# Designs tried in a protein design chat: VHH binders against F-box protein At1g11810. Part 26

Target 1, 377 residues: F-box protein At1g11810, of Arabidopsis thaliana (Mouse-ear cress) (q9sa94)
Amino acid sequence: MTTTMSTLPVVLVDEILARVPITSLRSLRSTCKKWEASSKTNLVGGKATARKSSHVGFILIGDKICSMKLDLNGGDDFVDTSVNQVSAFDGFAISQLFHCDGLLFCISNNHYSNYTLMVCNMYLGETRLIQNRSLFESYQNFCSYAFGYDSSKNRNHKILRNNSVSGGYEIYSLKSDSWKDLNVDLEKSIHLWRLGSVSLKGNAYFRVIKVIEEGVWEYNLLCFDFTRESFGKLLSLPFESLGDEGEGIMVISCVRDDHLAVLYQRDTLGIWISTEIEPNKVSWREFLQVDLATLDGFPDVFIAGRFIVDEEKQVVVVFGQETELDLNHGNAFIFGRDGYFTSFTVGDAPPEDFTSYVPSLVSLQIDKTGKRKARDD
Key: E = the ipSAE of ESMFold2; O = the ipSAE of OpenDDE; V2 = 0.75 times the mean of E and O plus 0.25 times the DockQ between their complexes.

## First folded at step 6 (VHH)

Design n4 (framework vhh_8emy_2)
Fold by ESMFold2-Fast, scan of step 6:
Structure n4 (fold): chain B 377 residues (1-377), chain A 123 residues (1-123)
Amino acid sequence: as target 1 above (377 residues)
Amino acid sequence: QVQLQESGGGLVQPGSSLRLSCAASGFTFSSYAMHWVRQAPGKGPEWVSSISGSGGSTNYATSVKGRFSISRDNPSKTLYLQMNSLRPEDSAVYYCARTIKVGSDVYTPFDYRGQGTQVTVSS
C-alpha cells in the first residue's frame, strides 16, 4: 500500500508521527500543523509568513546519512540546527541519496568495487537490497540514477539507470523486484549529468548538457516519465548558459514536493522556482538574485552542491564545497534580500545532499505473487 | 576535429603481455579524463579502466585489477593500457574514450570513442 503524509487523514498522520524519534517528532508535528492550518484557513500570503520555519530531512555528510532539523528564526538565533547520524546505515559508505514518496534510494560505493543499491522506508524500518547485474557492477562510476513511480494503482516505484559506457538504459521495478532493458530515444548530443536527478510527483528531472560543437555547451533540463518510460522534450532554463563552457554551476531542488527550483552560480547566484512544471513544459519565476562580489567574508572559491528554499523567510540555504586552504567543514550559507548573508555549521564535513523526510506506509516486502511471474523475465 | 586512434592489439597466448596505445588529436588532451572500454563478440561494452587528466587518479574494473595498468603521456597526447597475465576472457575489441568534466566534481558521459583495436587471447 502506497500512502504519503500529504494523502493521509490528519488523525492517521498524527498517529504515525507519534512513532517518530522525539528529536524529530516536535519539528514534524509543527510542520504538519502549519500545513493543516494553511490549508483550512487559506493563510497563503498572510500570517503564515510570520511563523517559525522548520525543515526536517536527511542529509549526506561525507559518506554518512544523517537526519537534520533546521529551524529558521527571525531574531538573534536565526538558525537552530540538529544533526544526528542514522545508525541503520552504519558500515555503509553512502555516495548518493534519492527521495521519492517517503522512500530513500541509496547507493553505497566502496572504492574496491563493492557497490550496494538499497531502498529504505525509514518509518517502517524496512530495507530492500537491490540485486545488480554483473556487467553494471564495474560501471557504477558511469551510471546516472533516477527514482520515481508510475501511475498504476498503488504506485509502482521504479529506478532508472543509465550507463554512459554502453549508452544503455535499464529500469528496475519494486513490484516485480526485477530489472529490464529499456530502449530510450535520446539525441546523441544530449548527455545526462551522472549525479543529481530529482523526483517530483513521480517523475524524475535531470540536469543535461547539450553539445552544440567542440567546447561549446548548453545547460537544459529533461524529465523522465516513469509511466510512459520515456523522456520528455528539453525544458528551457530561465538563464543564459551557452557561453559558459562549463564554468557555471547548475543545481536543482524540489520545493514543497510539487515545484522545481534551479540555482545557477557564476559571478552571481540566481534562484528560480517553477510556476508550472510538467514533463514537456516549464515556466519560471525569479526567487532571488545575489551578487557574490558584494558579500564580505564570502569564500573566494565556493561550489554550490545542494540548496533549500524557504519561501516564508524569503531565503535560500546553500550547501557546497570550499577550497581545502580554508579547511571549512560543515558550513552552509543563507542568502536573502538586500544583501542579507550569514553562515552556520551543520556537521563535520561539507553536506553533499539533502532530502526532505515524509513518513511512508509503502511496504518494501517482496511480493510473493509477483516473484513467480518475474521468473519469466 | 576530434580523433582517437587505438593500436597495439593482436593475437597472443594466455599468460602473455600486450600494450595498447591511443593517439589523441583535436582537443586539449590533458584536460580530459580518458578510459579504456572493451567489447567481446556477442557481449555489450565493458568498462576496463579510467585515468584522470593529470594522471593522478586511476580506476580499474574488478576483472582486470592487478593485471592491467593505465597510464598517459600528456606531452605526446597518448593513452596506454599495459595488459599482463592475459586470459582468454580478455579477448575483445578495445576502445579508448574521453569524458568531459563539467564543474569541479561533475563528469559527463563518454562523448567520443575511438576506432578500436582487436585483442585475441588463444592457444
Scores: ipSAE 0.297, ipTM 0.659, lowest interface PAE 3.8, mean pLDDT 74

Design n5 (framework vhh_8emy_2)
Fold by ESMFold2-Fast, scan of step 6:
Structure n5 (fold): chain B 377 residues (1-377), chain A 123 residues (1-123)
Amino acid sequence: as target 1 above (377 residues)
Amino acid sequence: QVQLQESGGGLVQPGSSLRLSCAASGFTFSSYAMHWVRQAPGKGPEWVSSISGSGGSTNYATSVKGRFSISRDNPSKTLYLQMNSLRPEDSAVYYCARTYTVSGDVYTHFDYRGQGTQVTVSS
């Protein structure tokens, strides 16, 4: 089939994107976004309000992994969302979802209280079950996880695990299909946020609490460098958190696959995007600041859980919960300039997580030597 | 010194209610988020609920939402868990813990978890 870029449907763009080698994908993503924006503008005669942005990824709803496509209309209140359960995870109750370089890392809890760790390549349809180090899985509820890769030629994907009961750190290697103990300690004043580390350029970024003195603490970020297998220096946040008494909500997300964003919710909702992000250095710029009290029809209670930044539309999509108000529906809000906000429902239960998706050609097959199997001709 | 003491557990029938208490001492109670964590025999510890230092924010595990209610009395330095519509699967030792946030996400280092109180839901 032959199609022009100006008439290429979004669904076909997504389908083409899924078949492109990962090494070419980042350039093609920009091209595909231009194709979509160009085709939408041409269809409505060059009107700026006709431009659309599309976000494709995975969302965790009620222990189920679903694929999600989110279309945003510039100048319209309409949001088009499609959510479909991913059948490859049928039979698993998924509690955590991580994405790195086109691979998904999932943590499943079965009805027997056993935790299963798995890495999935959705493009190739491959899954690797990760061998547990202990027969007694009961400690997994106290484990922090992070997903990344080292900078070697064929990217060795790795999982970091902190076991608060043993106090130690462990690292899993996809190439060797094995765990090893890691001699890394954090200062006692630094406490990792257990859930929701974010993978960025092969490294993992954690929300952390730094204790200054008893009852006095502040939010910070901390990077784990999977190439060096070590933590970086504490990274400062662009907002004041000292003395917030835990009332503020902090969430982090990836932007453009190469930048970190932070959301801080208290009386206002602030979003900042990194202008520079490295294991030992960060700088920030403000993206959006919203006074929640000025929004007509905004819920009395809203707790942000995950977010997506759309820089072209100058909006942020925030997934969250209205505790004690609506337990049966997942609510999401779009915040923009000049008090712009709208809402939509995602699924039939509050959403727990979201991650963007990029296809990967990394094989999860293990050869007879215990190493990741390369593809044969 | 810092101490947490849980109480209020017992043997009850399915559908019953229990109120757990945690008495805190040795620290500024209102400056810390408080949590309930449970562990059933042969199973891992499970986070149940969190409450901020002021009591203004609460969170619950999906398995207990709508049935359990967390609260605190800062003047008396006591944390509570009201458990309604108890089920056999709620049987566990319940522990009180402190952290710096209400999210439940920063509990890899539970600070001064207490000795626990046994809840058994059985006919």
Scores: ipSAE 0.110, ipTM 0.535, lowest interface PAE 5.4, mean pLDDT 73

Design n6 (framework vhh_8emy_2)
Fold by ESMFold2-Fast, scan of step 6:
Structure n6 (fold): chain B 377 residues (1-377), chain A 123 residues (1-123)
Amino acid sequence: as target 1 above (377 residues)
Amino acid sequence: QVQLQESGGGLVQPGSSLRLSCAASGFTFSSYAMHWVRQAPGKGPEWVSSISGSGGSTNYATSVKGRFSISRDNPSKTLYLQMNSLRPEDSAVYYCARTVEIKGDVYTYFDYRGQGTQVTVSS
């Protein structure tokens, strides 16, 4: 596994990126600056900010990256949303998004089961294409990814990859621009979920199942510490999942960049937020519990996919599918206390992913020693 | 309880065909997605092909697409891999595996328990 191989020719990828209009990059930079300014003003306890809460980030609709701004304003128009396709990625079919420290990690698929990995700084307009290690790499649907950084002064950003076919782990370092095999001692009864790892304070949190016996498992969380390059202990969840038989839906999300939230859906939709979260320790508090059967006009079938917590407004915004087979609806739901429920439309297909985004000055340029350069201010 | 048993391998010349079988027992076969995985000498396991529990969806690794066909017979609890236009690089031990699907997300872990079936493509 020491041989590096790209699944997409570098020349072809460079040609695709060369088709990105310079005006699109300027527009992205302008949007990122506005997000930074909006984030700062939301920390001011003024009358306007007391009535309005704004969430900004990137949303994946179909295979396209879109910028999204969601304003929860508490007036007659409770929600204002704007969704705009990011033209810088028009040449790519994107399957997954990850965010860490102002950087986006994107996975792009082609129709032959091949894929391309890239890290982008949207604020600086910088992109790094990541070389694959092997011609014999599994179909990307069997790989789990996580994005984080170590605790060094200039933060070495890293990507963890698990291949569920081989059971192997490997880690990529932006500083060295190289992959290495990682020996991970993880109990054989513990299995990572394929999608939806979340970056938090430089580490990554995975949903996992722990197999107790044939057909019987429980849901847990597991942290990968990018500084120590190892997994922590299984983290307990604030609900019981044993006997679920795969019918419950579990989603995780980041709150305030320093806490983790978990959503568990069956007949009710529960949201919990961590009161303490470290690689080997977690404590939870209940945020919201909704009995879905009491909601008038709620769809008969709804599968939660991603969510945003707004603690000031005491609501949760949930993106998902109204049916497992219906890909024509792009609806999202807002749940609040005492049966508060409303919906709004987000594009023409169900959102596949959402990540909040805060611009950064982290450079993706490789210096002449083979190390990533940090921007010097 | 759970058992998977592969068969049908052998020594063949380049360009030949083989049909592999996997007999499953100890679980509800139709409720699980099934896969073929191969391992060549000195290399790690490589995913080859997948089929959904109903048989309605199939996927193939780029290296075998257009040459291999995966299928299943749920009543007999048997998985198949039809291999055409075999190449020396297809030489490996072939294993069948099952995976679990969880509602709201696709979770796959590979549970393969058989000894595999050896395929050798040589002139």
Scores: ipSAE 0.495, ipTM 0.776, lowest interface PAE 2.2, mean pLDDT 76

Design n7 (framework vhh_8emy_2; at its last look DockQ between E and O 0.55; V2 from the best seeds 0.00; counts 0 for: pae E 5.3 > 2)
Fold by ESMFold2, look of step 7:
Structure n7 (fold): chain B 377 residues (1-377), chain A 123 residues (1-123)
Amino acid sequence: as target 1 above (377 residues)
Amino acid sequence: QVQLQESGGGLVQPGSSLRLSCAASGFTFSSYAMHWVRQAPGKGPEWVSSISGSGGSTNYATSVKGRFSISRDNPSKTLYLQMNSLRPEDSAVYYCARSIEVAGKYYHPFDYRGQGTQVTVSS
């Protein structure tokens, strides 16, 4: 079923409109009173632009979706944050959040079933519930998901699911409102890691493990191409992970919708940004290396989560878990060059699954004539 | 060599209880999340329950919640499933499985499972 959502917070409206092409701004003005007012004000000056060190999007805090604006300014108050719970999701406990093409794909644990799959257009205030195929799909903690779109006209958005209980792959199409089984050609030694995937330019990138022998595995990167509905080749990483099993943490993120970034944490925290990324090839450049053991005043226990790269300020913002043993620090950290770090607090619970937001005019409702004329062959 | 050996299955009447055990060897037991999975004839495998490496976090499928209890004893490298109020639909081969756990929070796909033990509930 499709439901409507509350209007977007005003702080996101100005930032989003500054990123949207002028033609699209005219169309957006018909959907929101504050969007219309912000659009008229920002365009008159000819200086409507996103701040280069501003990051806007959605974040999971506990089991709640919140809107977030993060400004990396200067001076003593390097970070300025605005976080507001999104009331449209009241009554849902969200466990995972994915973004693609201005749409959110959300997994909820406690409404109408063991879990619920939802796709949301936060700009239009539209939500679409996606039915599970069977009762066995209550096994969501062991599913790996990806969200993307194909190259068809009007971009058909799709959800890939790997069910670790059955070992099989399924793909959902928003256009057809249906799941289908998918046969993939993937080596048995390659396992998808459920700690999330990210969407970039319509395709999805997974953290995977490649098992070499018992107890010996390494991280790899793998792309799922939603147009071909197939995986690419294993993509090499700019770091060695053999011998770090259970201690090394890999996280991936997007940079300005153009590139991937990868974080690898051991005693050091390394961040690399792709210089080229396609389903079958990747190249990397180093962005930041931080020796965590040398940081004075840094907590004894830190586990990196989702992160944001800011190339202009040359810093990375990393969300981490609070620890009972270190109540002196926030739940988010900014790392920079030459041992710079600071921390701040986002919300009342450990933050998860941050994603940048881009407005979308894609309607989630199926039109009355959704049937395509059959092709005569 | 990684080994998982299930035991404790059998033929029982509806409403009965059974306790399944899974003996683990060949790996550091406390470093892995452990799971119970069942498979009835002609069906795909169904997840039943999971427990973190430390034993501090447990989860259950809705079909068994309140009736089944998962536990582990790390010193003896043994995983348990206490099954109460058994129903005919609980009949299946029950497997224990392990998965790689990172930071006590995330579970990778199963990388090994045992041979299974048969549970049959009939009247």
Scores: ipSAE 0.124, ipTM 0.540, lowest interface PAE 5.3, mean pLDDT 74
Fold by ESMFold2-Fast, scan of step 6:
Structure n7 (fold): chain B 377 residues (1-377), chain A 123 residues (1-123)
Amino acid sequence: as target 1 above (377 residues)
Amino acid sequence: QVQLQESGGGLVQPGSSLRLSCAASGFTFSSYAMHWVRQAPGKGPEWVSSISGSGGSTNYATSVKGRFSISRDNPSKTLYLQMNSLRPEDSAVYYCARSIEVAGKYYHPFDYRGQGTQVTVSS
């Protein structure tokens, strides 16, 4: 853990809050209400004869939060996409986006500090700025983050942070609005991917590397339990990665908010979905396996970054980069059964994250802010 | 057997330049991301800069961005930090550090650090 502690100056906090106009948040709430109404209508009117899948949520493109709607259908026009920048975050350069329990956790930088942490409730139009322990911690770009909640009544939402330099851990509580040092018992052979954790049923799942010996490692998953405030045991993956020399790409994603999915890309692209997922136990089933060499028109270089599983259509949507230097296009591919493959563009920069939209009634107000609970309009 | 040896520190005036070096041995240098970390008297360690194993990706702390440049020479197993427009606030012991890199992804915490080289910026 960092030994340097600081609180954001009042002037800096007020300045950051002034950058999120109330009118922009009201516009976003209107959009979210439309998505909720649309989703409810589709559920009520859903019939087996008319197959249409719709995914709505927030996506990080470059350093901007955007709203995205992705429509999948069985016709000639298979994919219809809509991507719009969320103006409420204009002036922020967002580096990471996390979702838990209908709340968004964002990491941004601004010209007055290295990094700002904030939790947003898009449905209520509320934002809480999280005071950093040190305003001058330049290693925040190399911290692993996780967002979750404990099993207490009304859920205490928490953020876990791993310090890259010291290897120490600290945890923030929304209920107490404070950070504390956390002593965790984690094997020295286990290393976390700093940009990757997924919130699932209140806990966070990390992509990790376990070092077997110098130059030899394997991929694993690790769960952080926010109730016990401790890591679980290493969770096995459904593929072999030992000795891959860093050629394989592993990505994790949440499915239906109650299951974990893993994508492993090398010469093939495999997707597995958990059949059982608990802090100390996992079981997997294969969802899709694609031989990339058999696909006409597939790029010679593709690095998977994020993916969405559509179990009803039996497809996976994978976002990534077509070259190591492709920083100006948001490329996406859809893989399905029997060699089905198509592509589309979602934005003008590679997508970093995608988070499904869900409304939340969790209030982010604290007494010292002078802010009142927002009413549902 | 992993060893990291820093050099190139010294006493300089504000506005001056220095070039730090880190000689690595005991591992496949090109397979690891490398980092510069500094520690000022009475302060905790602060990350300064990172470079991927291939050298294709670099990152900098906001306090040094635009003034410092990280680079590496994989054949000679050497990491460099070019420091320009030095300020009194840059005075610290500078350490090079190693981290695991897989498929362009950096893993933490840093698993090795050298003994450091002292940089003093004073008028």
Scores: ipSAE 0.512, ipTM 0.773, lowest interface PAE 2.2, mean pLDDT 76
Fold by OpenDDE, look of step 7:
Structure n7 (fold): chain B 377 residues (1-377), chain A 123 residues (1-123)
Amino acid sequence: as target 1 above (377 residues)
Amino acid sequence: QVQLQESGGGLVQPGSSLRLSCAASGFTFSSYAMHWVRQAPGKGPEWVSSISGSGGSTNYATSVKGRFSISRDNPSKTLYLQMNSLRPEDSAVYYCARSIEVAGKYYHPFDYRGQGTQVTVSS
């Protein structure tokens, strides 16, 4: 099913139109009649509406990809949230959702024996199914994924996959539409989070655990450089996490496209944002510290799963993770400075992933031009 | 020292049942997720099943779903795999493996695995 621009939720279309330069609007109008109609209605209100601190993106709820619009501009206590299922993914059960450079990378549950990875450009309405390297890749759920691109003029987007069972790494190139083995290895003491990495500036960053001794480990950050196709050095975190198993929760997120944010939850909730970040170097600034015990209405059991930093509003939105102890019925919390605290409901279940939407012009079409038809002489 | 030792493998007929055990020692068993993986001759390793540290969450490969059941006894530090309706294609060396678990999420790779137990399903 050719994912056409017409399958985008209206909210996303509006957001895209709002962000697309006027010079590019003509091109967009030619691609979809619906967009043309929407663009005509929105163009009349030329008012540079104050960049409403709205977060628009995609989330994974259960096995469904949804669009999310989070408006934090409402008065002191008004969060407006809209969540809509994206029809482009109808028929697909999605287990993981990633984003890189405006592209969505989706991992599908075994409904398709030969295609477990999907790349989507929602802006262009293009979808590419990535063929499995092996017909027996039943271990997709036990792979860690990373997404990035190299520093070439025409960014080659790549997928790194680690097989947790075999321990090997593979890398897929969109340009070549092929997998290759990658001879990289990590120290035995380094463990990658199973649910993947965060993409930033063409690289991927993993939250990792470094085991110091049996039962004692610490969180670290690890970068995969897609240009060099290698891991960087362990990057230090701005907090101490050394201790017994399960003492704290670490979550990483992007702040726009420029910075990495880390959340550390223990007795307190700390958020730090990178000031400088490279594959082998990182510096941090503290963004927020919250004593959770001081907050009225904060649940006794809460595990941070995903979070969004709003630097303009100076707040953090934290989505809970579903656990055996807490189903977290889609509740999210907003933390701010000076004890600011509020909650809202996203849906029936907490989002597993959140990806900010950025339009991309990256075509997912495979250039068939290379097979010269052998002229039957 | 961390140790995992599999047992219970053998030669069985198609349609039969077998129960594998994995005895764990040298670590806090309930703090780790446990897994079964298998490797058949000439094939790569295949994930079979996983269970959370608490035992409250289980997952299965599609190929074994409905036939296999993973369980654990934390007091005795033992992992189990009940295999029902065995098929020739289930023939493999079965390994138990450990992974770090934080808040129900697993970290990779498996850091320890046993020596394995042979399961052969043949008429």
Scores: ipSAE 0.726, ipTM 0.866, lowest interface PAE 0.8, mean pLDDT 86
ESMFold2 (binder alone), look of step 7: mean pLDDT 82; pTM 0.835

Design n8 (framework vhh_8emy_2)
Fold by ESMFold2-Fast, scan of step 6:
Structure n8 (fold): chain B 377 residues (1-377), chain A 123 residues (1-123)
Amino acid sequence: as target 1 above (377 residues)
Amino acid sequence: QVQLQESGGGLVQPGSSLRLSCAASGFTFSSYAMHWVRQAPGKGPEWVSSISGSGGSTNYATSVKGRFSISRDNPSKTLYLQMNSLRPEDSAVYYCARTIEYSGDTYTAFDYRGQGTQVTVSS
């Protein structure tokens, strides 16, 4: 099958990393575990299984960015994982991580709520620091961020910021290296969740709460279109979420760089994948349903945070918090068909964020003529 | 109907203290995170402090940390802001605000604010 750049096989990513000397991601190759494991197709009950499913990305453990390579095998070692701290960020305490078009957007807390915004191309070893407006330092706890790009030929990458205290919106352009105020009309009953927008095909998707009446609200999705610089229509979810303070947990993730997945946790864990996703429309199909109460050895308290869908292996990998006060271990859970569930250790603290990664040749430098270097892809 | 009513503002000299109160009604007070936001003339609103529904977590803007203390009394449905060592730049209308608290680490936008109480710090 045909893969886009954002869905490149891990083997091709490793080959690309070998071609160009890089500083930030070199450790990914050196800590790789068994990703070279068997590429052979296995047959189970007459059904072909994928040779090997590999996922590469960045995971936030405490305030540290780590590279992660996850290999899902059909053998005795179903999961092989490599986690290695990215030294390029050793001087920064990272609080949020976003990915778009091979670029990482990171928010760092330095001292006394002094935040640094930065965009990084880890493959090229390039970083651009973004100047904060004075308002950012006081309002960071109520800021929602999104990362995307417009439909121009060279893709102008942009950052959207919403300050829930002021209600204001502003947008940053990497091409002009400048911020501008943005006048967007959003119904007052709709509230953006502060953390966890997802970039998809250049646009950003937000989890939102729509308030129906006092103490009663429902989950929805909302798209910000970076080309039009406006929000689309409210998008429906494949589950009923009408509730109050006792409601379930909703998490969103990108699948194959062109589809959105949603996870809804209450007494069950449900995963749906979009069959169609655009700024003003969505349709869904069910991927997996797990009854958490039937799983022997599953933690008493688990709050889903981030997840990875592997359609070929028919599993989902979920990162989250296992106990209210436990900061001493980082476990991830894998859920599959027919009651399959297992766990593996990611690090010594619960993961706070995860984003998949594919390399990009998008330059953060300006060429000698004062224009961004043209993309070589 | 949800109501938030601030009180305790006034005119004071630099270095003085004030305690602001916010009386809440019309909802389950202990289920919501509460916040203090201020707005000075000609300036946008500025977040000052937050407290979780249980009172177990508090946060402060850098400009007020060490001088201000947020607290709540869930039985009486009242939010407080103790302001010490007041400075001229603390002059503003102070608003009590409510948010939906979810996952313990995130808040939605403010869905209700009170009418505010004026604090003026001048000689």
Scores: ipSAE 0.439, ipTM 0.742, lowest interface PAE 2.9, mean pLDDT 75

